# Ledger of designs, part 2: VHH binders against FAS-associated factor 2 (Faf2)

Target 1, 346 residues: FAS-associated factor 2 (Faf2), of Rattus norvegicus (Rat) (q5bk32)
Amino acid sequence: MLPFRFTYYTILDIFRFALRFIRPDPRSRVTDPVGDIVSFMHSFEEKYGRAHPVFYQGTYSQALSDAKRELRFLLVYLHGDDHQDSDEFCRNALCAPEVISLINSRMLFWACSTNKPEGYRVSQALRENTYPFLAMIMLKDRRMTVVGRLEGLIQPDDLINQLTFIMDANQTYLVSERLEREERNQTQVLRQQQDEAYLASLRADQEKERKKREERERKRRKEEEVQQQKLAEERRRQNLQEEKERKLECLPPEPSPDDPDSVKIIFKLPNDSRVERRFHFSQSLTVIHDFLFSLKESPEKFQIEANFPRRVLPCVPSEEWPNPPTLQEAGLSHTEVLFVQDLTDE

## First folded at step 10 (VHH; from e2, 19 letters changed)

Design f6
Fold by ESMFold2 at other seeds, look of step 12:
Structure f6 (fold): chain B 346 residues (1-346), chain A 124 residues (1-124)
Amino acid sequence: as target 1 above (346 residues)
Amino acid sequence: DVQLVESGGGLVQPGGSLRLSCAASGFTVSTYDVGWFRQAPGKEREFIGAISSEGGSTYYAVSEKGRFTISRDNSKNTLYLQMNSLRPEDTAVYYCAAWTIEHSGDTIYMYDYWGQGTLVTVSS
């Protein structure tokens, strides 16, 4: 938005710049340009009344800028306080209702006394020859241009005719510029719409990729959990099998059938199969549990029962039997049938 | 390269103060009229105030209350806007500008530079 400017200062340019600071005329140094315009407005109202064209309340440069931006005509009035025609012009022409209506409806109106620094600066720039002085300024061919000058006393009907003539002769330049600005604005709006659509598409694509990544990560985590559960189950099974094999290796030898202290026990397993083994009367009942646990067919948890009479044999240490009794102490006969009850559900 | 860069915008509570800065490069700020404008949402850009190149005097839009002060520091080539007693209606994008005009016969050459703007938000 910033235009680039390249300016060379020559000896003449430096001299002109320096003159801005050493001018002896007190009007040459503009110190309060808005105050100059406001003071003129107050003086005008005191002398001529409040029925007048609307004054632009700002500096000359601001009035030019607003006229350019809004594509409006700018009427500049320079007031000669001491000129003999100034009072008549203000009372008879500027305050005429038809002139007020024209100025208010079709143009910006900037006015200042040439006895004030801002008015004097504009006077030096516009180079009027006499008062009252009016200049019409507008944007023409991309440049602000003085398109009409009115000097000297003028009656309200002639003022209206001349201002209207100047505006009508130059209005096509403003229309052309207005159309060009509308085309540039339409192009800018279209580009902004395209940029927003692109950004929305980019955000949607980014969310799509994030959802895809999250889905892949979720799938990986589920697969890892399944594998860990599978491995944990396999370890549990191996540990159990190793314990069964350890107990089998530690079992006492089976007594000879001819041993008078031998006990033959027939075990009925929950699956209706039967296994037989001889034990010694002096052995602890724990040997019975260890033997049954070492069998592949045995439940993981079980009890050993005799039926006649029905009772649970204390084959593992418990609160009631910290040291399980021997087969003899449990009252087993030389031949016995024992039942294995599955406790896995419990 | 000619450049104007505004800074110091942000969020301010009602009644608070904020100082905006405008750093100029590629030209001497004292050789132009320099000033501040603002544009509220849905409104046209409005003039706040400026410093004249001739005389260096500060002037403001016709305003009934002097809450804003414009100053410059020629050694830093920087323009400032001090805003006091801020109100929610002061919420706008604030622009720094430098401009000059040159008359050549009936032709008026207007030269201006504008910053990108800085957002000032006044709310609770």
Scores: ipSAE 0.558, ipTM 0.769, lowest interface PAE 1.2, mean pLDDT 83
Fold by ESMFold2 at other seeds, look of step 13:
Structure f6 (fold): chain B 346 residues (1-346), chain A 124 residues (1-124)
Amino acid sequence: as target 1 above (346 residues)
Amino acid sequence: DVQLVESGGGLVQPGGSLRLSCAASGFTVSTYDVGWFRQAPGKEREFIGAISSEGGSTYYAVSEKGRFTISRDNSKNTLYLQMNSLRPEDTAVYYCAAWTIEHSGDTIYMYDYWGQGTLVTVSS
C-alpha cells in the first residue's frame, strides 16, 4: 500500500467544503446557473428593452471555455441591482446601438446579477469594488486572464474607446495563439497522412508476402503429397514381390514325367515368352494361377485362357466360381497350351 | 491521478433508451461541475447538461429537449446520463467531463478532465 499524500488542490477542496458549512450564504449554493442567466436576460429586457447585446446563454465556466476555444474576448458584466448607476448604464451605454454592434461583432458577452447565485460566484472571483462592473477576459500566455476592468458609470463613446483600447493592446496574443494552433494542426495532419501512407504501403507489402508464403506452402504440400504417393507405391511394389516369393515357396512339387496323371502345360505369356510346367489332374486350377503369379515376368493382374474351345479358366475364386475346379474337372488334356492375358489396365 | 471512465454505449434502435455511466476517480464528484457532452461526425462537441458542484442541481443546455436526464450517485462517485426516445440524430461519441475554475489575481485557472468517450449509434 502506498502512503497517503495530500496535494495542494485536494487541500483547497477540503478547505472550501469546510468553509461552506461554517459560513453559509444562500448565494454560495449555485443551483441553476443557466436559469440565473436567463432570468437576468428577461429582467433586462423588461426594464431596458430588447435592443441590447446578445447575452451568452450559459454558465460563466462555459463562457470562459468558449472564449478560450474560439480565441475570442469575453466581456463580463456584473449587475448591481441596488446600485444607483446600474439603470443609467444599462439604458444609455449597453443599449446604445454602437455599443451593441461592437460587443456583438468582437466579443462574447456574459452578464448576470450579483444577487443571483451564479452572479455572486463570479463576483467573489472577480472582486469588483463598485458598479457598473465590466471585465475583459482572454487567453494570454496560455492562461485565461483578466486584461481589463471598467468600474463605475461610463458613457457609450468612452465605453467603446476603452473596450477597443483593451482589445487592441491584447490582440497580438490571440493572433499568436491562432498561428500556433494552425501550425500544430498542419503538423499533425501531415504526420497522420505520412503514417497512413506508410501503414497502407506496409499492409500492401505484408499482403504480398502473405500471398508468396501461401504459394510456397501450396508447393511444399504438393511436393509432400507426391513424395508420399511415391513411398506408398514403393511399399506396394515390395509387398507384391514378397507375395510372389511366398507363392513360389508354397507350390506343390512338379510331378514326375512318368506319372500317368500328370498334365504338361505350356503357358504363353504376354511378353511372348513360354513357360512349361507339369501339374497333377487332381490339383485345383488355383495352382496354375499361383504358379504364374510367382513368375517374375507375369503381369500383376491376369487371366488364363484356353483356345479349343476358347474360354477363360476359373483359376481364382470369384462370385461365379467360389471353389475353382481341378484340372480334370476343367477338361484339360495331358498336354495343354494356355494363354496368359494381361488385365493390369482393366 | 484524475480519471473519468464512460460505459454503456452501443447500438440502439430509434425510439429506444440507453443509460451511460461515468465513473470518476482521483477527485470527489460533488466538488466539481460534472456533465455530459457529445460530438456527432463532422460537428463540434456540444454541451448536453451537467450537475453543479454545490447543491447538486442539474442544468441543461438552453437547446436541450427533456429527453435526457442527468443524475449523480455520490456514494459510487458516478455520473449517469439517461437517454430516452433516441433518434438517429443522437448518434455521436458521448463524453463525460468534470470542470472547475480558480481565480488567482487576474489569472484564471481552468481545470477540466475528460473521459475517452463512448460511441452511441441509433439506427434501424
Scores: ipSAE 0.564, ipTM 0.764, lowest interface PAE 1.1, mean pLDDT 84
Fold by ESMFold2, look of step 10:
Structure f6 (fold): chain B 346 residues (1-346), chain A 124 residues (1-124)
Amino acid sequence: as target 1 above (346 residues)
Amino acid sequence: DVQLVESGGGLVQPGGSLRLSCAASGFTVSTYDVGWFRQAPGKEREFIGAISSEGGSTYYAVSEKGRFTISRDNSKNTLYLQMNSLRPEDTAVYYCAAWTIEHSGDTIYMYDYWGQGTLVTVSS
């Protein structure tokens, strides 16, 4: 919860505020301050001609702001439309070529009629006593300050002399402020360069850490992939060994050498070793495959070939041989030599 | 206690329109002029237009020729800058500001308050 602001008014201020509601001066309501300035310029040109000092085209507050920013003198002219001396001053003094040259070269010139709301507001602030009225304003001791006031009719040579005197008496305040601003500007440029360099280095550090973090996560993912591949291969090999053991346990017993339906088969393995086993003529060729598969020495994938004629024996179910034949149906004799071909690379 | 917050800036194509908002608080209508400025890269801050103190009437820089309109929604205490027929040279940071002056003898006290600004970029 934020505390409320308290504003204290004197009884007199309250009374003056209340009188504004009862009897307002129509000039008190600022309606179009830029229009008031432009309107005065046009009226001036119609009455006094086009040869005049350059008018500042903006509000009083804008003229003050520009004078402060640019470290220039601001000359404020308040025009009394009904004053007997206004026409002579404008024609004879303001429009004098030497006065025009001085004002245009050395100061900003703001002018308005006090019958217009903007001019009236400035009149209430500057509190002139008579017309024509001029005020010279400049930045002094870090505050905009009225440093000269000229009231009443003045001849052009005297106007030049008095404006020049006011400016010369106050020029050192502007020089000192210019020097201070140059020092602050140099300091701000250096600070800005340092801030930009700091932010750039901070962004570079953040990007470097981001890339480092991303690379560390990439390496972790790679390591996990390798470990999962190792585990998968170990499981595959374990399953293969279990299958070989199961097939060995399921093999029918080897027939006696005395069995008349016995077939002795000599298998030539890919490593040129030989394995012998007896089978029964009535057994399916799948028994041959299962026997060879159960051997520790056997390839993971193989086929079985007979010679004379050379042929591949259908020892496992396939699309061509859904039901492998018996040894008798395959035409094997009582003694056979069969060749085991390694298909692991195929 | 004057607080000014601008919004509505962004990227717009040439010839387009944008409306900027300024949420204002803590100012008294009769005390401050409130208005809009802009600052293009590498340039000085430039006045656009304002609502005058006490009367509440809008006024514009003499150089402004009618592409921009200032308005106020009293129910939301919000000022608007409607910008039409935007050009690439209108690219700038746009500021809302409130200001007033006070005379005390020969000394002139000038007060101003500024928002943080909102960027408007006009490009294709």
Scores: ipSAE 0.615, ipTM 0.805, lowest interface PAE 1.0, mean pLDDT 83
Fold by ESMFold2, look of step 12:
Structure f6 (fold): chain B 346 residues (1-346), chain A 124 residues (1-124)
Amino acid sequence: as target 1 above (346 residues)
Amino acid sequence: DVQLVESGGGLVQPGGSLRLSCAASGFTVSTYDVGWFRQAPGKEREFIGAISSEGGSTYYAVSEKGRFTISRDNSKNTLYLQMNSLRPEDTAVYYCAAWTIEHSGDTIYMYDYWGQGTLVTVSS
């Protein structure tokens, strides 16, 4: 620029404004901010060597976020490519071993050229007046804050003193925030432990209650089963009585004493009582079983024995006697004594 | 108000592909830096990549080359993450984020908006 006269400078300003409207500064379009930082790092290493502070490899916003989260100082370096003091600062100050040690041990270090879009974006935000430019940023009173600015060429000893002064003046804000975060973290851990213990107790109580309910239900089912068994036994007894009555109704009539085919049978029951009844020789032995079953005093299960010869009469169908024989076929005499043997316990 | 809603997460086999979507509301995608992060269990949240604000160019973490592609559809106000050649190490909750920074004197105001995340599981 050549600001020789008042009117010349004013005309140049108007022209520069008009060009910005028509042709926006290409640096205002951020295209690859991580690439801008990595590119600066490679350029720095080519020009000044590999002995330098560790560069933060990320965008300005990422560096700010990490500094805030970790409660660390962030040192921002803006490199002016065209400024005559930039090379001297990089070689003499940034590459000095004592400066490297300080920066690496105490802070995050983000650096970029202002000729690159990411560096230009940060330059527009930080509004540096000259180069080299350094800004120190930290979390102060819950806000990220620029707490120091260093502009112009600075020798390594003075750089160390100035950075140390800025950090020492502001360290108490970081200590206070660190303590507050630790208190909140301890409270959260304690709540989680209490919540876990409470949930474990609640689950134990629920399991205990479920076991109690299952035990009560099991007892209830046992009582219902006993009741049902009782009712089933009553039904069985009633059915047996009704069966005895039906068999009595279905018995063939007793033959006359005058009938030559009449058989008089005297039954000796297990209770030592005697029952007499006449049967017909042509009748099946099942009639004998049905008669005895119809008696109230008869056992639920029984067998019938004859003497002379001694034998068990097949009065019910079986594997050997699917069709029980007639009284005649069984060899009974006109007068017989038969014995009823109780089989109910068998 | 700014809101980000991720979708498209799920189970996928190793070597497979998955496309995540992030629907934005309450802001224009082109006025913020917008991008993707992930967090595996027990690890710090990791940057994957982003699209710069009005530049419109994508950029990626140095370690995340070639497998993931970020794109946007301004007509739908939606950001996409295409993940290819997935490995079990990619299992994580994936977050969409939008951010901007405002300087006022020495004070730096940082605004960031995060989705709830979507789980991506890579296992056989």
Scores: ipSAE 0.595, ipTM 0.799, lowest interface PAE 1.1, mean pLDDT 84

## First folded at step 13 (VHH; from f6 with D33E)

Design i2
Fold by ESMFold2 at other seeds, look of step 14:
Structure i2 (fold): chain B 346 residues (1-346), chain A 124 residues (1-124)
Amino acid sequence: as target 1 above (346 residues)
Amino acid sequence: DVQLVESGGGLVQPGGSLRLSCAASGFTVSTYEVGWFRQAPGKEREFIGAISSEGGSTYYAVSEKGRFTISRDNSKNTLYLQMNSLRPEDTAVYYCAAWTIEHSGDTIYMYDYWGQGTLVTVSS
């Protein structure tokens, strides 16, 4: 019965309509957008032949990005697989040699079926009313803009005229953007050149100041070294004078002239002066060194020589003579002449 | 700040493998399309592959020969590029990018974020 059949289909249709609002269209989930483009390209070639405009092989987003970057027009074709005019448009208009030449020379060409998720997404964004559908997109006033729409069947010569009109009406925006990009590039290059010149000048100034600082520091260190040497020499002189005074205070008394064990020694100093002093035969030769060291006129380093026999007397402890002998052990006579040899330059 | 940071580049022998990482901060990677590009010296930037913003499927450039695999770890906001059977012609700076577009009337708003790039050199 007819009323039951119509009611059943109507309820089912309402249910299907309601499900669209609850459950999203499966085409709204884009899963392989490059595959959608390739699928259309292969279908196109199989159905209409290989003489066609060069298809952009990438996603809609990529085509937009390349058109913006290269300052080119982007022609978008949305294919209605089941529309009665689609075959004629593809075969007669898109495959026409003059159309192929125009599209290949002047624009990027992106095409997809609206039955595929990528094409469906673009269809929802561009909101076409019928097929075949073309949109022209370009950078206008710093933003990608749809600047032309062509809907419905169109013959190849009319397609050429309308595409050319859209491009010519909008070409000045691309020229303006090219000039602006060149201006920004020249400004950046100038700033880089100015920065490099400033840095080179700064490096030269820093190197000059570093050299000046190094020279000042070297001068200061040399002055400090000289001053340290002066202080060390003053300290050495003071120590020597103190040592001479200590030795003078520790000398044994000079024996009486009448002492039978006294030795009168005449010292001939390097300046040809003579000094005399009596010593006791039992005293160590170190007393002779201490006496001579305590004299103001004595050299800082010296040795003591006797001539009969000629010999150097061991008056200071050494590796050869850890314990210097007494005057008697050294064989000195009751009267001796000893020579003081200056060793300060050795 | 929104930022994509690539890592894992370096020198590798021909026939070798390398895994690049792209760490995202300042936005959720799963809400954008995210993918890999490369730029060889003196050449234009070239698309390698990406993960769709819907469905989460991986797709690759038509020219890609199946040597590269893209994967994602949403818990770390990280995208990976596994490169196998590397050749000297694969020498390039590799970039991670995230992008989205929206239409408002005739105006098309494009948003993208790019990493600094990581150098991959394939040489004996």
Scores: ipSAE 0.650, ipTM 0.814, lowest interface PAE 0.8, mean pLDDT 84
Fold by ESMFold2, look of step 14:
Structure i2 (fold): chain B 346 residues (1-346), chain A 124 residues (1-124)
Amino acid sequence: as target 1 above (346 residues)
Amino acid sequence: DVQLVESGGGLVQPGGSLRLSCAASGFTVSTYEVGWFRQAPGKEREFIGAISSEGGSTYYAVSEKGRFTISRDNSKNTLYLQMNSLRPEDTAVYYCAAWTIEHSGDTIYMYDYWGQGTLVTVSS
């Protein structure tokens, strides 16, 4: 009995231990750590009721991160499903109203069974010796630190006293860190305000430079327009002068004074100057226009008028006179005075 | 060095879908958990889901409603977040992160690396 029973259990335990080195424990592979937490929570409620401390719903790493960020104590409970004291601890201590109130008001509470992969991983990290197991973790001197461990069955009033003692012994580290974070936050807000002010002044300077650039471009465009107008006027003047020279070269010769078919015409120009020239009665009135156009002093556009009778001579082809008549057909006498009327502005 | 680079954010219509990418470099996945977070304007950063360390499966936040799917392309060392049935309240900056915890005695060393974030806007 006792010798065989002792040898049997010892050999079996050795065999199970040896298998861990060649066959990995299935709990070492964490596949659903949030599910492990939630499943423990549901199992707890089925076994012990719904009156319990608020469970942190997240992974161990998330609980550590939140405790660090919020500067709160983190209470970690590792549940030994097979340990004889687990049920009594959960029913008598964790579910006690005073314990629930303390945990809910003062700390984050993370709990998991060590038979679940997430709980097993935390068990390997915290290395508890027996169950029930509690660890208190907080930010101490900028490091997350285990500041208390409670192992074994504990009554609710003793649990409250021990948790309170651990918290009171370490509370000043959290208060100091809160003050330092508030100072850093105030500095960051000031820097942000300074950066916003700098960016606003930079935008104002950029807007001023943009307006200056727009003014420079506007002035440059105006100057380019003036230059184009000046070039166009020079080109027009040159073209006009060349046309006057070309017409002068094409004029028919002036008839001899002794020619019986000659007409002597005195032109009265708009500048009150007078020009004389002889023409032949057989010549078209266009010769008169071409002669006047070739004169340096003539208007750019003009018409020619006779008096007695008063009339405008059709010297240029028009809709009414496609072919200007000859001097004879226009009824000019051997001596004629014609008036040149300036039409340049029309 | 651990480096995480998110991409694929942008504007999407309500009811639409979007897939975010996280290119990871400088680590072996088995030593880090990697996952997705988001932060809406004026709200706290919120966990979406992750792949556990040492080759574990994907898992999701308790509050997540099953519209989001995390996947991995081992050949590209890239994690994906597929977001379906998007709503305006899903508008946030989405982050890829990698983290690990090391215990040494009573001291707990926490390491985390974060991407720069990618903006997702869901607008009607």
Scores: ipSAE 0.601, ipTM 0.788, lowest interface PAE 1.0, mean pLDDT 84

## First folded at step 14 (VHH; from i2 with S52T)

Design j4
Fold by ESMFold2, look of step 15:
Structure j4 (fold): chain B 346 residues (1-346), chain A 124 residues (1-124)
Amino acid sequence: as target 1 above (346 residues)
Amino acid sequence: DVQLVESGGGLVQPGGSLRLSCAASGFTVSTYEVGWFRQAPGKEREFIGAITSEGGSTYYAVSEKGRFTISRDNSKNTLYLQMNSLRPEDTAVYYCAAWTIEHSGDTIYMYDYWGQGTLVTVSS
């Protein structure tokens, strides 16, 4: 949406540029517009005293902006320092108590000397014919408008009457604008409340759906973890069973009872069962471990002990026994009772 | 569209300094008066200072105590506000603005553009 109408803006720029070359007056270069206002105020107080209307302390542009925003009348006074009537007007009219009261109560009052750049710029814009000069400005039909001009020496009673007449003739425009602004403000507050309620409802719905989605994903992941654990356990059991079968297939055959080098061993298992098997004295103790491991009833981890003398037989490779000894080297007799100790929890 | 974008606001300690920037787009800054305003919570918008369109001179509000300096970089189309000796009372949203007025008969056309503002907080 376009904030301002820019129709013929380029044409105005060209015209303004050309006009600058025609204007030789050094006052056309505004350098310190606030200083110009303050300078006039101080000069006024030195010449005419401190009993005067309250001066707007700012630039002409700022005064216009404030008058528009606040829906107030703006009275503009252009002071002609060299005009014969300026001193009388300031002393007799502007400093009159009734004039001061009227101006202070009903309008913004901007004043500047036309000898200063800011005052001169306003003079070129308002194009006064003589001094003293006053202009009344207000927001009329949505545009800032000069609604009254007073030129020449004016007595205080006439000034009051003229200013009051201008304001009374134009007050209806300000009342209408105030009502329209109040209606727009009420509409904006209502829309803002509705928008905030709608957004709050949307955020609540979005958060509810987000939490619901997160809960579904957490549940699914937990179910996947349980399933993977179950499958892993099944694979472990299968691998163990296959290893037991491989060890059974690799066992040397049991020696004949008549073999003079046979060793009959009675194993006492942790479940109180007994298993008997013959081995050959030349065989490694690993054959004993492999035999017991191949049994379905054997613990997953176990050790093999003899009691007379009591000792743990080195039936698997270890740091102490990289190559487990033969039954002969371990000192087993032709008949032995060995104990299988469950090590699964250790 | 014409836009003014302020940056450089933030939290500073009392006695500190901060430099605000205002980037302009969609018009040449040198053809408008350009300046800084601020608005503290619960208060009216307050003029700080500006650069004139014709002379390129800086000027400041009557209330300004010499702690703030305004400058312009026409090559970047950017206005700056240097703030020194900051006090908690300087806490406000700071606005960049550009404006011009034209008279045509009794009608006064006012053009102004405002940034979104940047917050400056002065506290421990």
Scores: ipSAE 0.721, ipTM 0.868, lowest interface PAE 0.7, mean pLDDT 85
Fold by ESMFold2 at other seeds, look of step 15:
Structure j4 (fold): chain B 346 residues (1-346), chain A 124 residues (1-124)
Amino acid sequence: as target 1 above (346 residues)
Amino acid sequence: DVQLVESGGGLVQPGGSLRLSCAASGFTVSTYEVGWFRQAPGKEREFIGAITSEGGSTYYAVSEKGRFTISRDNSKNTLYLQMNSLRPEDTAVYYCAAWTIEHSGDTIYMYDYWGQGTLVTVSS
């Protein structure tokens, strides 16, 4: 802000504030402006009846604001309660049917007694010389302007003629302002449409980049998953081979065919091949499992079944068989055929 | 100069309460009245109530039925609107405004400042 203009503005504010306290008139302090309007309306109806122009039910500033917004004429009536012509004007002119029709159809009508704080404030602003007093206010050249003043007693026909004259002389200004507002509205709509289109294009571009980023990341994750699966498969294969070699080296030697306690077992593998080996009756069934596991052609998981009676031999320690039995304890004969069942899908 | 920023709007169920705030800055002219308005979609702006500039007295629109209360916190330069017993027809954008009028001859200078508004929605 400029120092000279700011200094003037602050001094003016202080001056206006101080003047407020120098004027002790009880009407100078507006406390309930809406109440002042309602009070006048009730008093008017008691005195003159309910057939009257529609009163604006709000403050003077609100009436001005609505007239400006709606591009309407505002008729302001200041009532002098003690003036000799007030009653005649209200009864004969203001309540005349043709006057009521004109006011209700063409303008906003604000009225108040100058004995009330709100009416007194407006009186100080409009500076009427006598009563009855009417002022016509409208938006003219971008400013609210008093475009007509009617003071003193006036007959209803003359009132209609003068109000109509004032409105007709000034209607062009309202038409011009209405057209200018339409132009501004259309410009604002176009700008909003342009802004929305711009934001939509930005969102579309952001969505495209987001989709590309997500697709690249998804592809990288897929490739990493495939590589991890391949590495896990290779590690599993290596571990299995090492386990097979370890078991092979731990196997007890095959008994001689001449050993009276030897058991000759023919294993039928799932690939329809046959493998034959001798075991000793005193050996644990785990030796059978370890032998079959050590074979290159054996399944990764398997179980061993005997035929007649059909049974699964407990060759691996489990909850049911913490210590697998010997071949003798399992009831195997000196020559046996056993079947290896593939359990790899488990 | 004058800036008004409303806050406290939102979604509220029928029968609920909501307190709106209006933070003001640049209020250096003591002749300004400050108050609340609302505007529902497709309807005209509606006056709710205000505080007079000189005495700080509150007053309300003729149509106000006592559900709304206006208050002021001068230490924070903030105006409040307490809304109780809210109904779906109270759904609107609520505006804080400051205004004053100056007459110079036949010309009437109207100064009014408006916030951006805060949306209040009353719905199940």
Scores: ipSAE 0.706, ipTM 0.851, lowest interface PAE 0.7, mean pLDDT 85

